# VH-VL binders against Putative dimethyl sulfoxide reductase iron-sulfur subunit B (dmsB), part 2

Target 1, 262 residues: Putative dimethyl sulfoxide reductase iron-sulfur subunit B (dmsB), of Halobacterium salinarum (q9hr73)
Amino acid sequence: MTNYGLVIDQERCIGCQSCSLTCKQENNVPMGQFWNRVLTQGGDHVDTPSGDYPEGGDGGTLEMTYQPTACQHCENAPCVKVCPVNATYTRDDGIVEIDYDKCMGCRYCMAACPYNARVFNWDEPEHRPEDGTGDVAERPQGVVEKCTFCSHRVEDGLDPACVVNCPADARIFGDLDDDDSTVSKYIAEYDTHQLLDEKGTDPSTYYINGEMSPGRPWKSKKLESELDDDEAAKAARRRSGSVENGYDVTPHVPAETAGGDD

## First folded at step 4 (VH-VL)

Design k07 (from k01 with light chain F94W W96Y; framework fv_bermekimab)
Fold by ESMFold2-Fast, scan of step 4:
Structure k07 (fold): chain C 262 residues (1-262), chain A 122 residues (1-122), chain B 107 residues (1-107)
Amino acid sequence: as target 1 above (262 residues)
Amino acid sequence: QVQLVESGGGVVQPGRSLRLSCTASGFTFSNYGMHWVRQAPGKGLEWVAVISYDGSDKYYAESVKGRFTISRDNSKNILFLQMDSLRLEDTAVYYCARGKYSYGFRDAFDIWGQGTLVTFSS
Amino acid sequence: DIQMTQSPSSVSASVGDRVTITCRASQDISRWLAWYQQKPGKAPKLLIYAASSLQSGVPSRFSGSGSGSDFTLTISSLQPEDFATYYCQQANSWPYTFGGGTKVEHK
């Protein structure tokens, strides 16, 4: 059976928050709430680096690592275990969902989630943000909500909105149980980790750690093993410092040595 | 043993203020939403107010909105109801009640205090 | 506000009888309904929450059913200690509201 998961390539992520804003648009998330947050490494709010960026230089004198964080869709989910009415449950495809008709708003799942990935929707309009769209709000009220991996899109054969609309191409979504899927190949080819692995929740979201500098170029999702000779040469050139005005002009290829035999 | 004990009820004159207290014991007070429910003599139950586990969210019945203020002190395990501009129709036994859940939403009241009477003299 | 209508307002019953109390919400409240028992001079006691969940320590002769706008509390075999007033309460939206109560009395 399908087992959906996500890889976030922190070497590619530029911290632009497009994934957070696109998620809000796609899922009609209320003002003042986010299902996906982009944090600096260490959990702080995203920082915009200040200072000079040398024109024609390397463009990367400041290093920032960004950590987009949403529901991890854990295989061993504490939010499922603590729900007294079984509103939070795991689907056959690995997506952790909330049955809003069963949710009683007790917030036990929010306290149990080590990722702070859940939000609570108030029932009474006077407790909603003043700039919210209360008269046209489509989200259920009085319940807990979170990232759904855009299950409505996925059921139609589309990737989640945050994946499709990432300008840095830093998100790879697919079937973790299909060894031929791009997401599985990324996990096999790169050193990935799960957030708060020590908590034992077994997330379905994986991160590739990397150094990030401002202004990194748009990058390709192709694995290095999938490159032809010309593409491999361009990737090798990029890693050897082939940049224009401080920005790499070739598609990014993960840090594995380009298509060398062995 | 889980217990809630109300105090602060008494005889008041219309337009005056009164502060009710509810002391909790036998459970981790800061994990629960707390409610006030009242009952006029010989009548049914009327929900008054709720406060979330951390004190950040509060809701009131329309009849008391703007006059009553619910608050809590988690360090002392005490729930409060500040009642201003009291009216004759506020005459009731006031119960503090523990919600089953931390936010007090979609809730039920599993533990109740003994109640404290608020009444009026001329 | 959501109005909660209980019927009957009173019922005369004997020990061993099956007693049924109904509660009707003026709007769809899903399953967010609780039932309470109150004896004279005492605080209410929770019997049922989320329409059909039996509160810990409550005898199994009490049961709740229903969803949407129509709900029922059933006492399968009335015991002497069950003569009391029963209230339903909705928790689907603010403000929470109670039914008017049903008094279960001796025949």
Scores: ipSAE 0.006, ipTM 0.433, lowest interface PAE 14.4, mean pLDDT 77

Design k09 (from k01 with heavy chain S52W, light chain W96Y; framework fv_bermekimab)
Fold by ESMFold2-Fast, scan of step 4:
Structure k09 (fold): chain C 262 residues (1-262), chain A 122 residues (1-122), chain B 107 residues (1-107)
Amino acid sequence: as target 1 above (262 residues)
Amino acid sequence: QVQLVESGGGVVQPGRSLRLSCTASGFTFSNYGMHWVRQAPGKGLEWVAVIWYDGSDKYYAESVKGRFTISRDNSKNILFLQMDSLRLEDTAVYYCARGKYSYGFRDAFDIWGQGTLVTFSS
Amino acid sequence: DIQMTQSPSSVSASVGDRVTITCRASQDISRWLAWYQQKPGKAPKLLIYAASSLQSGVPSRFSGSGSGSDFTLTISSLQPEDFATYYCQQANSFPYTFGGGTKVEHK
């Protein structure tokens, strides 16, 4: 049917960490944890929201390639295979989820994940007042968690928070099995790269434009086919409750998840 | 309707300079990488240069490097090729072409101008 | 520079014939190859991009295949308007380079 995937355009990515902060706000991720990290192409984590890059896009960062990294939602996921209680599973739409009621905290899935995409909740989560997460349920204790492709948003017809609130429009999300989707057009048109493809996990996250020439960085623009859909993209950002620069300060809380399982 | 129109070709003396222009209409010029391609009389196609959508990056064929300069004016939808130190082997029809992928690398040329001839006296 | 070797240099064909033109890159260019048609006195027209993608408005009798270093343009049933010169072009690295061209002419 539906097979969700993500394309990340590394030429457009400016390393601002808005995707990481938006994910934390949307999903009530505890202090000290991130479901999405922004790395340099060499693997170094960008530790601060401002990073070490100059504000305003000064030339010092134009040759740096960033690699936003979260759960890759692999089709052949090692984390699913090692789970002794079937808490980690792959949905029919390709999203890899964790059933927190079944998770026993053994963390075998963390050892099996080659992307270091999983976190463990050792203690009751701490939230700072500035996190602004009062309307979203607290994260469960004693379980493993990771990026969900914002399944709670996707199920309501919205794109993941990190996608709609990327100020550089460096993230394209959609149905890989729909040839008319924007994400499928990107995959057809560009030379794509999957992280650690030699591991055979078959990620649903694809990267493009990761190659740069020192002193002459390549820059990309939206596909011509996207220009006809620009108004739809703007509407999607508005529906997400974005503030300045598209940052979403109001988490989406679906009625179906309010009050727990039913 | 999408269109590219070249101008500025003509007869020149060896060692002189000439500037070609290409006016774009019918699309958002500032979203596309632009190329120059030339063809000597009775010969095949030769890629000359590219300029990025925002003018920030440029690449040239070795045969013209250091002599030709590609530039653009996005406010006027005009692409330029400044040709200095012209040689007899620069005799060709010069085409401007739009990069299909909107950015100018790993590109194909989906829209072409009609071409402008650059030739040499005696 | 990446050299593009195109073969044959010319082919004599009749309407209804299947015509195959090949293009070989001197190194791996992935899928970054396009095919163009040029008629005398006219600018080239894009037929195929990214090795196998048919440009909008181009008849389905044209098809492209290949990856890496070896590529093929096929015209399944040659029509009168198809007598022209065809060029391949690589875009994997700068400078971009064209093949030498293949002239498809009347038998």
Scores: ipSAE 0.000, ipTM 0.405, lowest interface PAE 16.2, mean pLDDT 78

Design k17 (from k15 with heavy chain G102E S103Y; framework fv_bermekimab)
Fold by ESMFold2-Fast, scan of step 4:
Structure k17 (fold): chain C 262 residues (1-262), chain A 121 residues (1-121), chain B 107 residues (1-107)
Amino acid sequence: as target 1 above (262 residues)
Amino acid sequence: QVQLVESGGGVVQPGRSLRLSCTASGFTFSSYGMHWVRQAPGKGLEWVAVISYDGSDKYYAESVKGRFTISRDNSKNILFLQMDSLRLEDTAVYYCAKDLYEYGWYAFDYWGQGTLVTFSS
Amino acid sequence: DIQMTQSPSSVSASVGDRVTITCRASQGISSWLAWYQQKPGKAPKLLIYAASSLQSGVPSRFSGSGSGSDFTLTISSLQPEDFATYYCQQANSFPWTFGGGTKVEHK
């Protein structure tokens, strides 16, 4: 049986918000809402560094860490447990879904989620497809919504939009129950952690923290152990400061339209 | 430490009413669902009722539905079970129990010591 | 209502034995199953929740497994304090229901 999960490499994440914008485009998320946010150190979603500047002289170097945060698709999901009408449920493949026809708008699931991953649709969405302009579904009203791991894409054999269009190649998606999957190899090779693991929700999303350099080539999902001699030498020659702690000092981050595979 | 103290049990006649109380301490009472579970003498456990953290949702076992009413007073940290139209098959030790995580429905991590409800014969 | 069937109803065992208790749900309940231990005259104690998660303070000799409709509680090396009655309980949907219990007795 398939069990979908995600690894987010915080050492590669550059805080560019492409994953958030791509998610909005793919899923027709309304103005003012985000299913996926990029948080800075300290849990703030603004794109400025959090925490203290170095106390010493004019060092000028900050440790910057970014934490993309969406629904964690927990195995022991409190949002599923509190739903009085079973609108929120766990699929056989591990994805936590909401049946909008059953959702009654009580919002217990929002209070139960320790990740602040759910939104409520109070009003009719402003970002609405017009007649003759594509096949993007209008978002339902009076219901709770969240990240779906782009289940519509996954059912067609594609990765979630935020994974495909990450310019830093910081997201790895796949089957956690397949020991040969790239996502499983990342969890086995790197020191990964789950958010708020003390809550016992057992997330399907794992993070590589900002002091663990994976040594991977830029824009490659290969594990360090999978690199050949040439690839390993090239990775070792990259400036350690440019991608450590998830920050790339390159001033022009690739736009979504530039293509994630370039 | 977490403590649940039950009161209100006793000897009743069939068809009458009884109100059980459970006083909670050592945790944020208003953040957790609370349950009543009973056990007839020499028999197994039977779940009776639950109330959500804010009191807005309630569920009951089929055997007590329409006769029992669960309620709570979050300002005083007290859980109640109003038992109407009592029957001989309601004879049991009644436990109050705390749900495991805030706002969730997982399991019972803390239990009271139980209060006995029985009938004169 | 979801019916929970436990087997066996009783088991005779000696200290050091491996004891397994099975619980079957009449419908799929995912991993929403808990295990409890009850000693005579005492309230039950939570051992395992979400089918396999060990409750804080519970010895590691206790473990749970299973998903869907078939579940197992295992005591890897029975200790004197483990002679008790054990219950499974589904938390998938209301009303919640318990198994009939399994009494672990001295051989």
Scores: ipSAE 0.007, ipTM 0.430, lowest interface PAE 11.9, mean pLDDT 77

Design k22 (from k21 with heavy chain L100E D102G; framework fv_bermekimab)
Fold by ESMFold2-Fast, scan of step 4:
Structure k22 (fold): chain C 262 residues (1-262), chain A 121 residues (1-121), chain B 107 residues (1-107)
Amino acid sequence: as target 1 above (262 residues)
Amino acid sequence: QVQLVESGGGVVQPGRSLRLSCTASGFTFSSYGMHWVRQAPGKGLEWVAVISYRGSNKYYAESVKGRFTISRDNSKNILFLQMDSLRLEDTAVYYCAKDEYGSGWYAFDYWGQGTLVTFSS
Amino acid sequence: DIQMTQSPSSVSASVGDRVTITCRASQGISSWLAWYQQKPGKAPKLLIYAASSLQSGVPSRFSGSGSGSDFTLTISSLQPEDFATYYCQQANSFPLTFGGGTKVEHK
């Protein structure tokens, strides 16, 4: 019935790394390992969260593109094809999963993944968080791991932690096979792309990266195409800074009930 | 145990439409990618289209792009190929084929018997 | 598109002969290549997948080798039922493409 996917809106992403940190806390990921990395200009990993951004002329930030990268949950996953014991497999809901009881630690799947999305848990992880904040127990050893789309949360009807805790509201998660889902509407309405599309892995993670910013109100289920005439007029003027209600816009649109009041 | 049975082929006029069906049995249809492959009389094999196990992903050969639509009904174990704006160059035996993987990107381990699409002007 | 070139287009052979068919991809496809056998009036049958893996139920006289862009299918001792047309197929990227076929004929 369900085919989970993710849209990452790079026009909204500010590179703060909250998605990486919340993923580690939710999934009790060991020190030195990352299931999600925030890449910037040229694909380099941003080492630590930063509250400071480069400033360009006019006191604004420099033009930069941030690319959060984790397991893409590919429909045509090379990691599934190369696994000699079928430990890596695709679930009925589209999530690419690892059966840790079958994984023999050969790491062929790591070499096959063009996204560098997989990590290997050595026999003795040097540092483990003592207490996790999510539902996940201690991580298994001697096996390969990666982003699970927070299947433990999703199975309980919750969105992945990186989606819920994104301060820029740059992540949309849902069922790609449901035309009425927010994620499907985003893919249909905006020009989305998949990472390394030429590799033909057919990711379930889609990116919006262009000069057109989505008009979705902050934390709203409404898309720009679903706005009434008044809402559409406000969205079209969000960059003006000089509208009837005195609204001053920067990277995001306020919540759906926000007015001209401070 | 695995069977793929095509239907819907026949004689058509250029510019018309035709819909092919493939009924699958003997395996968990909803877990595998499905393909259409055609073969013109006396010629080689030509891959036409694929649909992934959930139906979310579809790819087409350039020669049929924009004219053919692949779809599936997992509740009934049926694969479809809607063929619009048919041309004489579409004359072929059309095979339904099962992929070894759900993504539809590996090898065709089972094939139907094929259904002939031909033209009468 | 990835172009698959098979050679020869036809080969004349006798029962007991060793037959080798080659397939060349226009770009690297790793090991994502399959081989099929087709007899007149019948659907194709999968022989080899992942360049060298023998499909269940296929006789051991069939073998595949190669990686990257150059591949071979070998029939070590041709049997009467092996006179057929053989096709290679790449599964590295869409659109999927077949070679032009090699017809194995009686001498």
Scores: ipSAE 0.006, ipTM 0.413, lowest interface PAE 14.6, mean pLDDT 77

Design k25 (from b09 with heavy chain S52W, light chain F94W; framework fv_bermekimab)
Fold by ESMFold2-Fast, scan of step 4:
Structure k25 (fold): chain C 262 residues (1-262), chain A 122 residues (1-122), chain B 107 residues (1-107)
Amino acid sequence: as target 1 above (262 residues)
Amino acid sequence: QVQLVESGGGVVQPGRSLRLSCTASGFTFSSYGMHWVRQAPGKGLEWVAVIWYDGSNKYYAESVKGRFTISRDNSKNILFLQMDSLRLEDTAVYYCARSRPLYGDYVPFDYWGQGTLVTFSS
Amino acid sequence: DIQMTQSPSSVSASVGDRVTITCRASQGISSWLAWYQQKPGKAPKLLIYAASSLQSGVPSRFSGSGSGSDFTLTISSLQPEDFATYYCQQANSWPLTFGGGTKVEHK
């Protein structure tokens, strides 16, 4: 049985926002909406962090810690429990999906999600209609949407777009129920945590929080040297999809919402 | 029919300023992201700047950051590029271009203006 | 910045020939690559977006393929109007960057 999950290595994350832009391109996400947001440790949105830091600032100077946040694909998902029409459901492989034909637009799931991971697609937008792409259909209107772990890619044996195109190689995706998977080895080796673990939602997304763990290395060097041939090939494929010779400044993600909650 | 018409190019002295304009017609200008792309004589294309459909986001090539400012007037269907502290390496034909829209974001240029030449006298 | 490398820089061809142009990104760009045609003294024209999607109004003899870092533009049977310079362009991250161009000229 497959149970997909994600590890985000906050020590490697440089806040460049490539994951957010790649998610939009891959999944045709509407302007003004985000399935993936890059936050600072305090929950503040990020405004072009890559390129604002002096070179060589990794040895004892204060660095911002970044927290990419999307749907956590919880095993005990409150969004599933509150859906009156069972439009939100958990797949056998652990991915939380929305059946758009059943979604009635009530947004109870948005109120129930402690991660603010869901968006609503208005059925009568005040701006231009938008085209679909050849790889992803036009987004449905009048329904709630969120990160899908790129289930369309995963079903074809590919990693999610945000994983492949992370320039810092800060994202590890795989089968949590396979003890030999790279993602499982990271969870076993590092002191990982889940966001808002006290809520009891049991996220399938884990974070390496950037702090030294007693008895465990906080750096991935040893683990990478212990990868078998299959895992090494997967890691190499992931790196070839990332920026290798530098990290670029990305455009501002529209991160601050009208209404005065920042 | 979509049409983009640039104006404001000409001969300028190094260190001076110049403002380019691009007038759009044949589409709902306020719904599209707009870009400036330049091409030096005999050379390839170089992306310069972008502005989102509502003016909320802007981004620039490193070579022009701090010197060029992109802006738009959606009520008049006009895109602007304010070029300050001009250098000899800014010599180029400047094109305005429309982003081909995707749902939720913008992709490469489906329509271009005919370009306006910016050059320098000795 | 993502560097876009095109090869060849020029190719001599005759009407009816199959022409292949290659574009390599220095980093992964998924399928976010476009191809443009530019004739002397004129603005570029979009041929292909998202690596393989043909822009409306563009003849079917043009096709694009590839993903990740390696991409190809193919003209299956060159026509007189196809003699031009072709550019690839990545749309994955800022700043947007173009290849150096490939000039398709008469043999």
Scores: ipSAE 0.000, ipTM 0.385, lowest interface PAE 19.4, mean pLDDT 75

Design k26 (from b09 with heavy chain R100E; framework fv_bermekimab)
Fold by ESMFold2-Fast, scan of step 4:
Structure k26 (fold): chain C 262 residues (1-262), chain A 122 residues (1-122), chain B 107 residues (1-107)
Amino acid sequence: as target 1 above (262 residues)
Amino acid sequence: QVQLVESGGGVVQPGRSLRLSCTASGFTFSSYGMHWVRQAPGKGLEWVAVISYDGSNKYYAESVKGRFTISRDNSKNILFLQMDSLRLEDTAVYYCARSEPLYGDYVPFDYWGQGTLVTFSS
Amino acid sequence: DIQMTQSPSSVSASVGDRVTITCRASQGISSWLAWYQQKPGKAPKLLIYAASSLQSGVPSRFSGSGSGSDFTLTISSLQPEDFATYYCQQANSFPLTFGGGTKVEHK
């Protein structure tokens, strides 16, 4: 049985926020809401223009780390336990999903989530025409929403949009129940951490932030000007969108959702 | 059970072409990087090429660059190695092997095929 | 290219012996090193990855150590099925490179 999970390599993450913006475009997330946030951690100085401490101490430079944070898809999810109408549930594949037809908008699940991963849709969602998301259905009103692990993509055999469009290749998605999967091997091999593990929610999202990180210099992205035509075409397919701009991503529309005249 | 089965090896003349195939079963093929590794008779292992899980990234050993092309068909669970301008130095048993992460850059080769022999007639 | 040098090229040993094989990289490779076992006429089998991590299903008599440029594979008590050729392999950068191999032979 499939059980989806995600590993985020913080040593590779460059804080570009492509994952957050790609998520908004892929899922038509309205203005003012984010399903995926890139949090900044590090140092005690925020007003240094270059990221350096003025004194530097013993030659020190302010080092920043980035922590992309979305719904963790917890195996012991408090948001599932508190839902009075069972609208929030765990799928057989481990994805925590919301049945919008059952959701009453009570927001108990938002209060129960220690990751602040849920948003509430007060008004009908609107997207900007410049975003290029006109083919994606509008988000439902009066319900709670969150990261879905891009279940619409995963059901069609594709990785989540934030995984495919990470310029640093900092994300690995796969089946935690397949001992031979890359995600399972990463969790077994490297020192992985779960956010707020003391709360006992058992996230399906794991972080690498130590010396055992699989990040290596040769994995650095080439400058766009250094890509040949074949490499640019492959990058476009991998990103499920245009190579001109990391934010110009074409959302995946499942076959059964595509409009027809039947 | 994970299985990798190579085919397409044989006796060829120098300068000719040959295409090797590796059929995968027992795992989600589209989630793994795939490699070709060769071994000349009585000699050690030599890495040949890699392809990422989605086919977007490829690397080759200098000895085969420009002559060999690695490709994959994820819908059929098949890995290919197109070998052009074959030389006597290419005589070897060719193994396919799987690796991680998804883009094929971290290598333990945790599963290998049985190998297929490429050799030459005069 | 990163060159991997194994020593010795062969070792004669008896069942119960401790066998040590070394591998040196021409430049630093952190812990990006794997060890493989190959028996005559068979494909190689992964024993150790990330320099010291034992592959599932591999007996605990096999162990790996080292980091940077110097690495060691140890077989603490050689068994009859362990007579084989062993290879190290760096995974730090492409092209991937193997050591020349060490043949563990019967005395």
Scores: ipSAE 0.000, ipTM 0.385, lowest interface PAE 16.1, mean pLDDT 76

Design k29 (from k26 with heavy chain S52W N57Y; framework fv_bermekimab)
Fold by ESMFold2-Fast, scan of step 4:
Structure k29 (fold): chain C 262 residues (1-262), chain A 122 residues (1-122), chain B 107 residues (1-107)
Amino acid sequence: as target 1 above (262 residues)
Amino acid sequence: QVQLVESGGGVVQPGRSLRLSCTASGFTFSSYGMHWVRQAPGKGLEWVAVIWYDGSYKYYAESVKGRFTISRDNSKNILFLQMDSLRLEDTAVYYCARSEPLYGDYVPFDYWGQGTLVTFSS
Amino acid sequence: DIQMTQSPSSVSASVGDRVTITCRASQGISSWLAWYQQKPGKAPKLLIYAASSLQSGVPSRFSGSGSGSDFTLTISSLQPEDFATYYCQQANSFPLTFGGGTKVEHK
């Protein structure tokens, strides 16, 4: 049985917001909502302009720790425990998912999540008058949503969009129960940490915290085995769509839904 | 110490405009959704408007829609309420209030300002 | 708009009394209800959120219950500082709406 997890290498992360903006594009997340945020050491958000990918994430002025934060896909998830209708549940593969047909909009899960990883889609399009720039695509209303680990992509053998399109290669995704997986090797080789470990939620997301000093550039680290797999990562990006300047700008369409087949 | 301080209230004539400000301190203003709530003298609380942490989403009560505009300046930690075409029914103490967490769709209003009075000459 | 009806509009009570305030929503709001306390000339103060969660720093004599459309705020043993007006507020959908308030007065 697969058990999906994510490693975020903070030594590689340059704060460029590509993961947040790519997630919005892949999952059609409306303006004003983020399933994935890049925080500074103090928990403050880095500016994230709509539709723009900041180039040169180190900017020459932001020499600090960045902490990309989304749903941690906890094994002991408080959001699952508090859901009165069992809409929030943990899949056999470790992904915490929301059954939108069961979600009644009570938002207990938002209050229970110590990572603030959930957003609420207010009822009726007219209740969101400035939500978009007149686009016609919409997420389900009256329900809670969050990062899904791009389950539509991983079910088709692809990595999450934020992983594939990270220009710093700061994200490693895979099966935590497979000791030979790249994600497991990172956890074994590097000193990894879980956010708010004291809360006992047992996150499936792990962070590598590097040595950092004001005014010094971030250190980049890769497993020797991963250096041989750079072309595999590029091939995965090409398989999911066209890649331009290191960014996969094409959202993945599952085979089951191709041609409007559902 | 979290503080919200409103200013800009006063005596106004019907049909005129007034701009309220709310200066925030003691927390990361840009990480929180902000609201305006009003209370007419001797009456209950009435929600007026919300603005998300990044200014990308705004919503207004029907009674003020088209006349009031909520905005914020995260670089200065200031929330604004531009009130146009003022009516006698807009007489109230106006409070700014913070909603958390970061995603802006959450209440409660855990911190409130002390309020600023808007009233009319007659 | 969701209409919030509080009862009673006022209650006369003595220190040590149990006070119960009821709030009814015109439609289902799940548990998205908060309770506030307001003293004369002061801003409101959050007491309870998500219908039953006690805000940090609020005395344990305050408690909330209910879900769906019917909610209750209880003060188990009224203290001198509890004479105030109490408001419920729904957060299920915009516009956010408050109840009419319940004034707890000295007997």
Scores: ipSAE 0.000, ipTM 0.409, lowest interface PAE 15.3, mean pLDDT 77

